# Ledger of designs, part 30: VHH binders against L-malyl-CoA/beta-methylmalyl-CoA lyase (citE1)

Target 1, 346 residues: L-malyl-CoA/beta-methylmalyl-CoA lyase (citE1), of Haloarcula marismortui (q5v463)
Amino acid sequence: MTRLCRTFQTAPAAIPNDNSAKFLVSGLTSKGFQAPDWLVPDIEDGTAPSMKDEAVDNIIEHIPDHADDFAGDILPRVEWAYDDANARERGIEQVTRLAEAVGEELDGFVFPKVGRLDDVRDAAGVIADAERDAGLPEGTLEMAIILETAPGRSDLREICQYATDSRLSGLVFGPVDYTAELGGRTLDGERPRWDGLLEALSNETSAADIVAIGGPFDQLFHERAGVTYYNAEGYADQVAYEATIGIDGSWSLHPKQTEQANRIHMPTVEEMERDLHKIESFNEAKREGTGAVVVDGQMVDEATYKNFANTVKTVRAIDETHPAQTEAYYDDDLLARARDVELIFG
Short names: E, the ipSAE of ESMFold2; O, the ipSAE of ESMFold2 at other seeds; V2, 0.75 times the mean of E and O plus 0.25 times the DockQ between their complexes.

## First folded at step 14 (VHH; framework vhh_7nfr_2)

Design t6 (from r5 with G106N; at its last look DockQ between E and O 0.86; V2 from the best seeds 0.73)
Fold by ESMFold2 at other seeds, look of step 14:
Structure t6 (fold): chain B 346 residues (1-346), chain A 125 residues (1-125)
Amino acid sequence: as target 1 above (346 residues)
Amino acid sequence: QVQLQESGGGLVQPGGSLRLSCAASGFTFSQYEMSWVRQAPGEGREWVSYISESGGSTYYADSVKGRFTIARDNVKNTLYLLMDSLKSDDTAVYYCARGFTVYYRNTYRYGMDVWGQGTQVTVSS
């Protein structure tokens, strides 16, 4: 039942290279733990202004060849900005072209730089119009937005309430534009983490039962004496923090980051063993006529059971989409128990 | 499992030649840029050479230009460093490294994320 998005991987849809679709195709053909839950072909900030039309062409050309083999969701990021009518016009054209050409292979769209609730409603209307014009059933294409403006942050609660019965299924944090919008500073290359925003994001999206995604981690490399090293620990730390505060997924700029975030957002073997044991013990007690069991010093009642059930639901969602990942991460017996256990309350 | 395995190091006299090899496995080799990096005793690492995914572009540190040649075989998933006219200053552990390229905010950013164990090259009599 849990919407799966451990990873939100943007992939530039066109770059200045003889193979301009290089990163788009890399994302579409990703395997194993490098396969994101959401692949985001990026027409917006990931693609140079002079190459936006080529980015759309690349998506149309390459998605049909790969969509059946790609296990996750595909949601292009189009141009948009609450305060720029030209950006909105280009975004409308991009959504319209993509829905017509490849809408059956897409799962939705990502809208950057949204403003207050009315701007979010306008973006949703763009998708609705494109669905109708392309002959797609209503609700085929979902929407995610990037929360990165002061007006958007100001309306966060209202936007999440709107999401409860609409196509809006996810909110993503954009720290670069957010910092600029608030007049914040990047001192010594260090951007504010915005912990208050992240907490509010986790809270309001949880209340609306939609996905929360953290912002990109762009301190990609350490450099020493002309040698550049991938900053694996820095990204892992940000992803772990996001998981700790209830953010559902993490932004990835590359398959290496996707691999790290996919793993960190999975329940550990120890968590699975613990929670399965508690569920199995509760189920046995329930069949014998008792409603509560103390396991490892913790009362396991119907309310507490749901916490353990969430672990199993998460693993099942990953397993349904990416069985190769769960089969590589968990041993056969543990995975079989997760697949088979009855979830009485959850 | 992503792995890089260097071989071909050894003891050689000044003016001699060596060919280093790096066998790659566990990833699509032809999709990655590759580099050689060396570390002399008591010093930090020094980038030596780079090769693009196709092999069409190569770059070298000034200290090795004209003496070293980087090459790759995308069928055999192998990276090479051909070293000629070796000098005592070339004595180091040589590492094969996989390149990790991101296009972000209109800029290419390159770094290395996978390293071999290294192979020792010693230039002495």
Scores: ipSAE 0.663, ipTM 0.839, lowest interface PAE 1.2, mean pLDDT 90
Fold by ESMFold2, look of step 14:
Structure t6 (fold): chain B 346 residues (1-346), chain A 125 residues (1-125)
Amino acid sequence: as target 1 above (346 residues)
Amino acid sequence: QVQLQESGGGLVQPGGSLRLSCAASGFTFSQYEMSWVRQAPGEGREWVSYISESGGSTYYADSVKGRFTIARDNVKNTLYLLMDSLKSDDTAVYYCARGFTVYYRNTYRYGMDVWGQGTQVTVSS
């Protein structure tokens, strides 16, 4: 199973504005490359403490009007903290209300600040209870967690092993709260990147066949002489790094970041041409009874073929969910080949 | 793809008026906050004015308050700057800029990501 999540876009579910649902609705109505694979209506850190009830009300009000036209997945982030029973109580109420009111329109929930495996199991139980109470089939609502606590990091392997046969389908890194909990420091305005954690996250989620998502990039702007410029290059660099180490998706704080991350996580035209050529050549040789094929100086066997097939599977997943994006990004002939080629080895 | 094209600059006497226009294309104009930024000869860029997506909120640098008015027409995808009571210190290239706001951890943050080619405004006797 390849779960499509190039982008994890948090959208505040309530803000201090005459239209408090402004960013929620903007996310729900996003188009083209600004449409995230996962939209995360954010009750937690994206919404002020005094507005949490309004955030839930906004989700209940607006999701039904837009969900049928939204191509990606919708997973609200609820309140939770392994070390705060009041936060957990509020999260339980939020999951319960949302599942009852709009559970058929949602794809799951995101739980922040999880602790060790038992805390993750407790969160999954909250979803299971809410499904039952709302009359939803078991397993309708999936779960993602934010790995941002010391206990959570300590149990990363166990949590991913649990995910193998549970509703847990994604792990997201939260560097701000993680740094704070460890007593880490921001030196010269820079928070640690935590490369060791990111590599472990990529490894353990791959072993469990679930998605890994990097943390937010909040150095949003440069200031020069009172003029504030969007830091497009900084975000692109983080997303590219995440992709190179096998992180499946990137956290986005705004549709502009979503657009960048969606594009960076797509196979390039050159990668597609290369891999399709090798697949097509191998398929022809296999039908003719020859096993290994040398194409452009590279031997293509079953193991190598699977690497090329992954490129096509990625494009097909994007194409199935967001055909407008693939049709804009690839020329018609290349896309038709990606859609039609037989993947003999999966 | 995304383009901003300014017009309406020129030579004007101190105390005079000009109206700058900025035509936007290649993006959904009404979804973006907009700004005017200027650059005097030999100096860095200086923010001048801001307008929200709907036009409901406007802000101005202290140096231009009461003299400049920012406006937008979301049907025509056009941003305007009405400049009155011009001074020699207003001489600059004026740029139209697209921006956006992020609400993150209880804070609004704003910045600009797309710029026009600029239009010259010269205020001299």
Scores: ipSAE 0.705, ipTM 0.867, lowest interface PAE 1.1, mean pLDDT 91
ESMFold2 (binder alone), look of step 14: mean pLDDT 88; pTM 0.879

## First folded at step 16 (VHH)

Design u1 (from r5 with T28E; framework vhh_7nfr_2; at its last look DockQ between E and O 0.78; V2 from the best seeds 0.74)
Fold by ESMFold2, look of step 16:
Structure u1 (fold): chain B 346 residues (1-346), chain A 125 residues (1-125)
Amino acid sequence: as target 1 above (346 residues)
Amino acid sequence: QVQLQESGGGLVQPGGSLRLSCAASGFEFSQYEMSWVRQAPGEGREWVSYISESGGSTYYADSVKGRFTIARDNVKNTLYLLMDSLKSDDTAVYYCARGFTVYYRGTYRYGMDVWGQGTQVTVSS
């Protein structure tokens, strides 16, 4: 399944503040490049243990007010852990309540700390039961999981194979819990990046045609001469790395990170101009009846053409969901060409 | 375009007062926390004061506490710094800065992402 998810933005569903829903509402009302493809109202690690019920209440209260105007997908992260029956019980209650109250407004759920395949199947069963009890058609609510346990990593291939015929549509890396479980160390203030895991994640999710999402970047600020600055460069570097190894999306902790990740995961103006030119030239040559088509010194056949077409398809998917972003990013002429060009081979 | 423009700096005698303003445009001012930061000649920047989105919470560096007052007008999209009992050590370029807070793993983390061009305050001896 080809699914748009440049950004996976967690937003605490309740915080210790007079306006406990502050970050949830900020996410739901986000505009322009600060609008994530996936908004994740976070009941789990983003919300204090004493505030979990308030987090669920906030989601139920605020989703109906904003969902029609929110262009992306909304997938709350519920409590869960393969090795904690109490966490699973709370997660089941959270999924049940949310599906009943606002299930028509939600796109699915995110399950943290999953174990082996059987635990993933159990989580999917919780969603299926909640759909049925809420009167929702089967398959209405999808599932994403956080890959952050040793058992989950051990079953990565099996879990992705399960996804090919199920509601599981995305895997997200959770480096904090993963590092802790493996006994990894945070030296020099930096957690291991786990490049081997990220490569495996990209590979196995690609084989299953589901979304891979990188872990959060929590070096949010750097201090210089006693003043704290937003670490824009550090986040941009991580997102660029994830994009180069085929990770589909990036985890965001704030709309500022979402804006950066959304832009980095878009085709550049240069890439668009290049690929549109090749498509347009090919289409013209094909109409003239030319058999072997060469454009700018490159042989272009159906397979090569599809590579250029993928750029246009990506922009069209973003444009359909977030026209304000494409209209701001590309000039009018370039965007019109992307919208209008015929994709002879798609 | 996100812009912060400071004004109200100038030359003042020790013990004097001055009011700085910062006009904000290109973003929803009332949704952002704001700070004043100063930089004395030949030195690094020093955080001076902070104000929450609503203005309900304010904080000050020890060096200015009791002498400076931060305020905001969310109708006029303007940040203020009222400076009283000025000293020669207060001579600096004063910047307003937009900031934000992330709640992550049970803690609030704050930092600044947009800066004005600054206004010079000189306290003459």
Scores: ipSAE 0.710, ipTM 0.871, lowest interface PAE 1.1, mean pLDDT 91
Fold by ESMFold2 at other seeds, look of step 16:
Structure u1 (fold): chain B 346 residues (1-346), chain A 125 residues (1-125)
Amino acid sequence: as target 1 above (346 residues)
Amino acid sequence: QVQLQESGGGLVQPGGSLRLSCAASGFEFSQYEMSWVRQAPGEGREWVSYISESGGSTYYADSVKGRFTIARDNVKNTLYLLMDSLKSDDTAVYYCARGFTVYYRGTYRYGMDVWGQGTQVTVSS
């Protein structure tokens, strides 16, 4: 089964605050549904240029205290840009320092602003060199990239083909930098969703059996008369849309978004009860020899049964990886039914 | 479920004092920033005061500064608004609100995600 990544949460690794590691530590100590599947300590756009060294120091300082208790994966986002050699040199230093100091606690790195395939290969080589120099087994540290440049988009297929037998395990969309790269504009305060890119991303990553992750939702708040309101519905709509087109995970800027995205990628209690009832009723009717069955006013045949079975399969996959989450989200009886029901079709 | 419940409103003479409380449940109260927001009859909502997670930072709208005090008790999961020297202009429904801050692209952004049902404060002779 594909690597679980419902959520990709970036957390600034240093901020201008007396406690510069505040958001990094908040991510590392998150509990329940606020815990992301991938935590991304952010040295790049989330950290001011004058604080990059402090960001690396914060990661080195805090990872050992928390990594054993963190259920997800930890992949720092380092500096990189296909068209900026200084950014690449800083990124190389960051990967090297992090692999040496805390490489046994990390799961990999995220590289922003990659160019064509050769630039992606160069980034992978940086990780390989850092593994060797730190005494880590080859392949210990994986790689994700952010697809946010015109050259990167142009080589999307080639990059995904490369990923099939390399450390590259995920592609993430970066709409802000992508829009800027293409010379696009945010007229009337909204960027296009880049639906064509998202479809291509879903297609090519699916062909390579790697993770696709959508871009951040930065319309965080509505302001009315000086009062700011969290835009929960807007984020939920984007996460649902991403799931509809086959994007595997969602970018989160805060544990509140992570909780929403984690839950949206799970069937609700109501959906699970409904679909389990339909499966159980169909199984009973099938035992009695009838083909199609009406359950709660809906005709249930093999095709619609598979839709209900997908609900159960999704819960089983999450349960296998995160039993504490499913045990907290579903009551004992409902979860036992999901674990035990016979899936005749599908 | 996440809930905020205000209490302590009522009728008060000009110059009087009131203490509003907001009981929080269903979340880890000490991990969230909190605010008071009010709405006068026929008006939009107006932000009143803010307090950080620990209580170490507080801010007030100019209209209430020096007269109102926000406080929190992270053991009892309760937010307070102490209102002194009340004026007729303070007549409103007062809401407590849970919020959080994001640091994104070089700026701090704050907003509120959970609201109470409000408590009426009326200042009248």
Scores: ipSAE 0.729, ipTM 0.882, lowest interface PAE 1.0, mean pLDDT 90
ESMFold2 (binder alone), look of step 16: mean pLDDT 88; pTM 0.876

Design u2 (from r5 with G26E; framework vhh_7nfr_2; at its last look DockQ between E and O 0.79; V2 from the best seeds 0.70)
Fold by ESMFold2 at other seeds, look of step 16:
Structure u2 (fold): chain B 346 residues (1-346), chain A 125 residues (1-125)
Amino acid sequence: as target 1 above (346 residues)
Amino acid sequence: QVQLQESGGGLVQPGGSLRLSCAASEFTFSQYEMSWVRQAPGEGREWVSYISESGGSTYYADSVKGRFTIARDNVKNTLYLLMDSLKSDDTAVYYCARGFTVYYRGTYRYGMDVWGQGTQVTVSS
């Protein structure tokens, strides 16, 4: 992975509360492992229809106070839908207002419910127009989309090809709206996991060198006799599966989920020690003129070496953005080796 | 590592009073909602009381309303449950629990993620 997005944390930009910006500010001021790689101030499904204007106002008010101290990226989710011109109109207004008021502090926008490639191009055009009107340099604001419609899924390959030389930098899966659009049944309160889509998403985004993010896990709590327990295990299982099939990051609804996903998407101490040892041993053997080396019973050639190098590249990306996290997760010696080792291949 | 440790349980006669304490460590106590939950022998857990981060909002199960008082000291990182007019039905292990709230798709959802080991309260003649 060359793009860091272990976590995609949506934070409602307005809620029915005396402090309507409570969750937005909580995300902006997050520390340690609760700090998401992508914070997504949410105007769309996270904010009630009657509060959309307040959501935009909250983002404009609070982003400047906190953005300099937030290590990750900030990408608001605006309104959009391929089949609803009114939703698109509201999204255009939201992008325009936000780019003008706080575009210097934002990293991009997230567009939900995109359709086929032409709809994705239209959304990218909205950002381009807003950049120009706000006086921002071309390319300042990136785009991520939520893949959650039948037309969007149908054009997945074309959309990812478009992304290779455009502002589109990430695709996020939205299982709730996708299941609803296909007419899928929610059995026992559970939506399908859509494993085939997730594998295709991983494949096509990897081919385009952009980020793939899994969908939200909203079975947040187990309830028994009026007592509710956080469902840590259910979220961990989904995040682990996503990591297994090459999804780069996971959707989080709360800093507690962000903390779990950030940790699960990090190479373990054991993986890091294993892969560093193999890289270091190969580098030593290469200086001595051998073309392949057996380390701990495994042949290490150029192809195998690249697998181990990916582990180090992942840790370096996290370390660049969140050195406090890597310093807390790995001991000093192991981290120093990861920072310093020469990656001959990869 | 996050920890909650209850104390103050014991044997008490009906009509008596007791004060439970819960010491919190390794997290920013004032940022979390807190609850007391109890479990009678052989029974499921029953929520007893809730307090907001600041202490400004409190809620009680009907079975304890008017008799129990939840409080917190954010300087000492301590949660309290003051129990008056105790009844035999109050016999249980009492747990301190850390919780949080998510607002998602128009709904507030609250749940508890960290639990103490519990303290025994026995109301016996």
Scores: ipSAE 0.710, ipTM 0.869, lowest interface PAE 1.1, mean pLDDT 90
Fold by ESMFold2, look of step 16:
Structure u2 (fold): chain B 346 residues (1-346), chain A 125 residues (1-125)
Amino acid sequence: as target 1 above (346 residues)
Amino acid sequence: QVQLQESGGGLVQPGGSLRLSCAASEFTFSQYEMSWVRQAPGEGREWVSYISESGGSTYYADSVKGRFTIARDNVKNTLYLLMDSLKSDDTAVYYCARGFTVYYRGTYRYGMDVWGQGTQVTVSS
């Protein structure tokens, strides 16, 4: 995959507080492992209905102050729903206002509650119109969608095929709205994990070479005798599962979750040592004029080499965006090798 | 890395006083609600007191109200618990805890995500 998104952090763009932009600004000023790959200023479910206009105003006010110092991508989530014309109208207005006012600082938009492929095309058209009206070059603003409706799930393959030649670069799972639309129930306190959907999401986005992102983990706390503890282990378990089945990134509701997901989604030190050794050994043997070599008893050809190169490319992408993270995670020698090694085959 | 370090515990007789301190580092202290939590021997943790980011709002468990005072100094990045009129059942390890809040689907949700190592307070003899 070509786009970095270990973490998709939604941050309410307005909240009932003396500082209504508190969480938005916290996201924009995040540092170290709390810095998400995608920050999602949230006008939609993260902001109360009475505060949607204030949410847009907060994004316009605060993005210019912080965007140059924010290393990741910034993609507001606007209002949208395949079956609600009023939500679509408000979303169109939000995209239009944001593209005009801060479009040069944004990387795209997130559309929730999309329907079938035609609805996804309509959302992409909204961005295209806003780009033209704001004087932005075509393709400046990308799109991600939240797969959380029955019609969207029904068209998953078609939507991913459309993504291969469009501004659509990521699909995000929304389990709460998906469960509600299907009439699902929470028995014994657990929401369905929707493993079938997640496997299909991983499969179809991989076929289209776009990003798959898991849904939020909202079992945030344990309570014992009036003391409320952050549920760090529960979130880590969900992120590890998502990584295991090939989901590229995880949804975060808070900087603490972002830190956990960023770490879990990085190539491990062992993976880096292994793959760098394979690449370095192949490069040395290539000076002997062969297209395939045996390294540690394994045949390494051009196709196998590309798998090892992918690990290095992933670390380089993280390093380019978040050097403080790679410098903290990998020792100096290992990181220098990752930065410097020649990738003969891509 | 975020760090909370308590100090000021010790042995005190019933009716005595102690002042606990909690030094905070590696985060913007003034942006976080803070709490004191205690754990008596053989028991679970019990929330003691809470203070808002600015210090403008404080709350206390009924067991300590009127005897304990929570305070913060956002210039020195320090949380305090002034304990007066100590009783034997105040004997516990006292923890400083950083709270954080999410606003999610229309509601505030609060929990504690960082804990100090604790300081022992013993009220006896």
Scores: ipSAE 0.643, ipTM 0.838, lowest interface PAE 1.3, mean pLDDT 90
ESMFold2 (binder alone), look of step 16: mean pLDDT 86; pTM 0.858

Design u3 (from r5 with T28Y; framework vhh_7nfr_2; at its last look DockQ between E and O 0.86; V2 from the best seeds 0.00; counts 0 for: grease 25.3 > 24.2)
Fold by ESMFold2, look of step 16:
Structure u3 (fold): chain B 346 residues (1-346), chain A 125 residues (1-125)
Amino acid sequence: as target 1 above (346 residues)
Amino acid sequence: QVQLQESGGGLVQPGGSLRLSCAASGFYFSQYEMSWVRQAPGEGREWVSYISESGGSTYYADSVKGRFTIARDNVKNTLYLLMDSLKSDDTAVYYCARGFTVYYRGTYRYGMDVWGQGTQVTVSS
C-alpha cells in the first residue's frame, strides 16, 4: 500500500449560510472514527458558482487554525474540466492562490473532469508551477484526479503508467458525471454501479502503486410518509463491495459516512489475529532453521507470508496516523503484537 | 451507546398544554440537528418540528405552527417540545430524533439517524 486513504471526504468550502465555512470546519475538527484519511475542501461541485472566491477565502482563513491538529491529509478540489478552458483558468488561479497562502499546510490538490493523459500532465504542471512560485520544495504537493469522463476512462492505463514517476498519487471514480457523459440510464433513482470500471480501476492503480477511491453514495436517505431516514445500510454495502474488489478507499459526503467507511476498511480483529499468528509462527520456525512451515494446516512460504504482512502494514499505517482509532478498535495485547512483530518478508 | 429518551407525555384535555423532554447521551449533542416526529394510532410517522445545532433556526409542520415550540439546552443535552392548544388530532407517540444535513450538488438534504422509544401524548376529554 503506497498511501493511506480509507476515506475521501469532500466538504463544501462555502455554502449559502451565515456560516459559509460550516462543513469545512466540521471536517477540519473531526474526531475519532469521523476523521477522514483525506479531507477534500471542495471548491468545485460542492460550492455554488457565485461563491467560488469565498470558498478559497474560507480555506485560507481556516486551514492554519486547524491543520496542526488534523491527522489526515488535506487536498482541496479545484475547478477543472478537460473541455472547458474557463474552468481550467479558474482552477489555475485557485491552485496558485492556495499554494501561496497555505501551501505548507496542504498535501495536494484534486482535479475533477480530467481528459486524456495530456490533460492530466497539464494539471500536474499547474501544481509544479504553483510550488515553484510559492517557494515550496518540488514534490511537496501531490495530485489526485477524478475519473469521470469518457476520454479519461479511455486513457486509464496510460494515466496510471504516468503516475509511477509523477506527483499523481490517487484516482477517484465520479459516477454521476461519468454516467451522464456516456448517456447511462438511471433506473428508479439508482445509477449503474459500473463494476467493470471499478475492477479496471483497482487493477491499473495497483499496477502503478497508487490509491483507488470509489465514487460517492448519494442515495443518502429513505423516505416513508414524509419522514427521512439515513440509509446507513446502502452506504455500508457499497463500501464493502469496494473493499472486496481491492478499491483502497471510499468517497464520503459526511462524517457519518466517514465513520462507516473507516471501520469497514480496517482489518477485523479475527483477520489480524489470524495473520499475526501466522507471521509469528513463521518467524519462530525460521529462527530454528526450517525453510518451510505448516501453520494450522497451511504451508507458509514467502509469497503467502507477504499476504499476512500486508494486514500488519495496513494496521501500522492507520496506527501511525490515527492511534486513537486503532487503540479503540483492537485490544492492547493485539495492537502491541502488530506494532512489534518483525516482518522478515514484505 | 448513543441514546435518546423522551419523557413528559400523558393524558391532557383539549386546549391544554404539555412539555416534552428528550435526554441525549453518548454523543456531542450540540453538534447535531434535532427533530420531533409523531405517530398517531394506525398511521405512519409525521415530522413535527426541527431545530438547528445552535437553536438559531426552527421549523414546524403546518399542522402545529403557532401552537408548538421546539427548544434545546446544549448545556443539559436536552431537547424540548412545548405543546399548547392541544387538539385530539395531536394524540400520538412523540419521538425525539437526531439528524444531520448534507450539502450536495447545490441542495441541502436532511435526514434522521437515531431515534428515541417515544412518549405517549393523549388528548381527550
Scores: ipSAE 0.701, ipTM 0.864, lowest interface PAE 1.2, mean pLDDT 91
Fold by ESMFold2 at other seeds, look of step 16:
Structure u3 (fold): chain B 346 residues (1-346), chain A 125 residues (1-125)
Amino acid sequence: as target 1 above (346 residues)
Amino acid sequence: QVQLQESGGGLVQPGGSLRLSCAASGFYFSQYEMSWVRQAPGEGREWVSYISESGGSTYYADSVKGRFTIARDNVKNTLYLLMDSLKSDDTAVYYCARGFTVYYRGTYRYGMDVWGQGTQVTVSS
């Protein structure tokens, strides 16, 4: 089963504020449905150029206080760009410092603006070197990349094939930089959604059994007569579309977006009841030695059973990481059935 | 269940005073910025005042500056609006609202996501 990532929440690791770690700490201490599956302390675009060193310092200072209590994964986004050697050198230093200081508390790193496969291999090598230098077991630190360049898109298939036996565990879409690199036009303040890219991303990551994550939704608020309203429905619409085409997770800029995306990416009560009923009926028929099983007018074979099992496996993964979320979302009886049902085919 | 409930509205003579309260529940109150917003009869909503998470920063609309005071009690999870020198054009339904900021691409972006049901303030002679 692919690694759990309904939500990829970036949190600026330093901001211009007396408490420069404010958003980092807020992410690390998040509760309930505001707790992301992946927290991404952001040194890159989330942190001003003059504050990058402070961002690294903040991560080193605050991760040890919270990592054991944080249920999700922690993957800082470092600086990188396939066409900027200075950005890559800063990223190498950031990975090196973080792996040495807090590598046992981190789950990996996110590399932005990757190029072709060779650039992705170079980024993976940076992590491997940092692991060795920090005395960490090989493979301790995973890698995710942001697909936001023309060369990266061109090598998407090759990059995903590389991922099948490497530390690369996720690909994330970056629409702002991708649009700019292609010379795309922003008409009336709107960027293309890039549906074709998102569909290819879903396809190629599924073939490699790794995580696909959609891009950020930055139309955060509507302003009317000096009153500013959170754009809840705009974000929900994007997350729902991503789920429709098989994108595994959604980028979140704030715990409020994380809460929405976490809920949307959970199987609904209706889906759970339906799929549990079919699994339970199939299991009973197998125990009694009957042939093919018909449930609600549908023939259930091993292939269709696995679809129902995926629903239960998804809920179990969320439940193991965030039991408070599943206990709040499903009633006790339904959740107990999901926890207990035997999955004959997985 | 995230909830905001206003109270303390009523009928007041011009020049009078009122204190509005907003009881917050279902979330960590001290982690959120708060605002008061009002809606006069037949009009759209108008922002009135803002207070930061700690209470260290406050801001007011020009129409109420010097007359209204926003405050919060993070132990009691309560937001307040102290209104003095009330005028007839302060007549409105007053809402408390939970807000938050996002720091994104070098700028702070602020907005409100949770609203109370409102409390009526009527200033009439």
Scores: ipSAE 0.725, ipTM 0.881, lowest interface PAE 1.0, mean pLDDT 91
ESMFold2 (binder alone), look of step 16: mean pLDDT 88; pTM 0.879

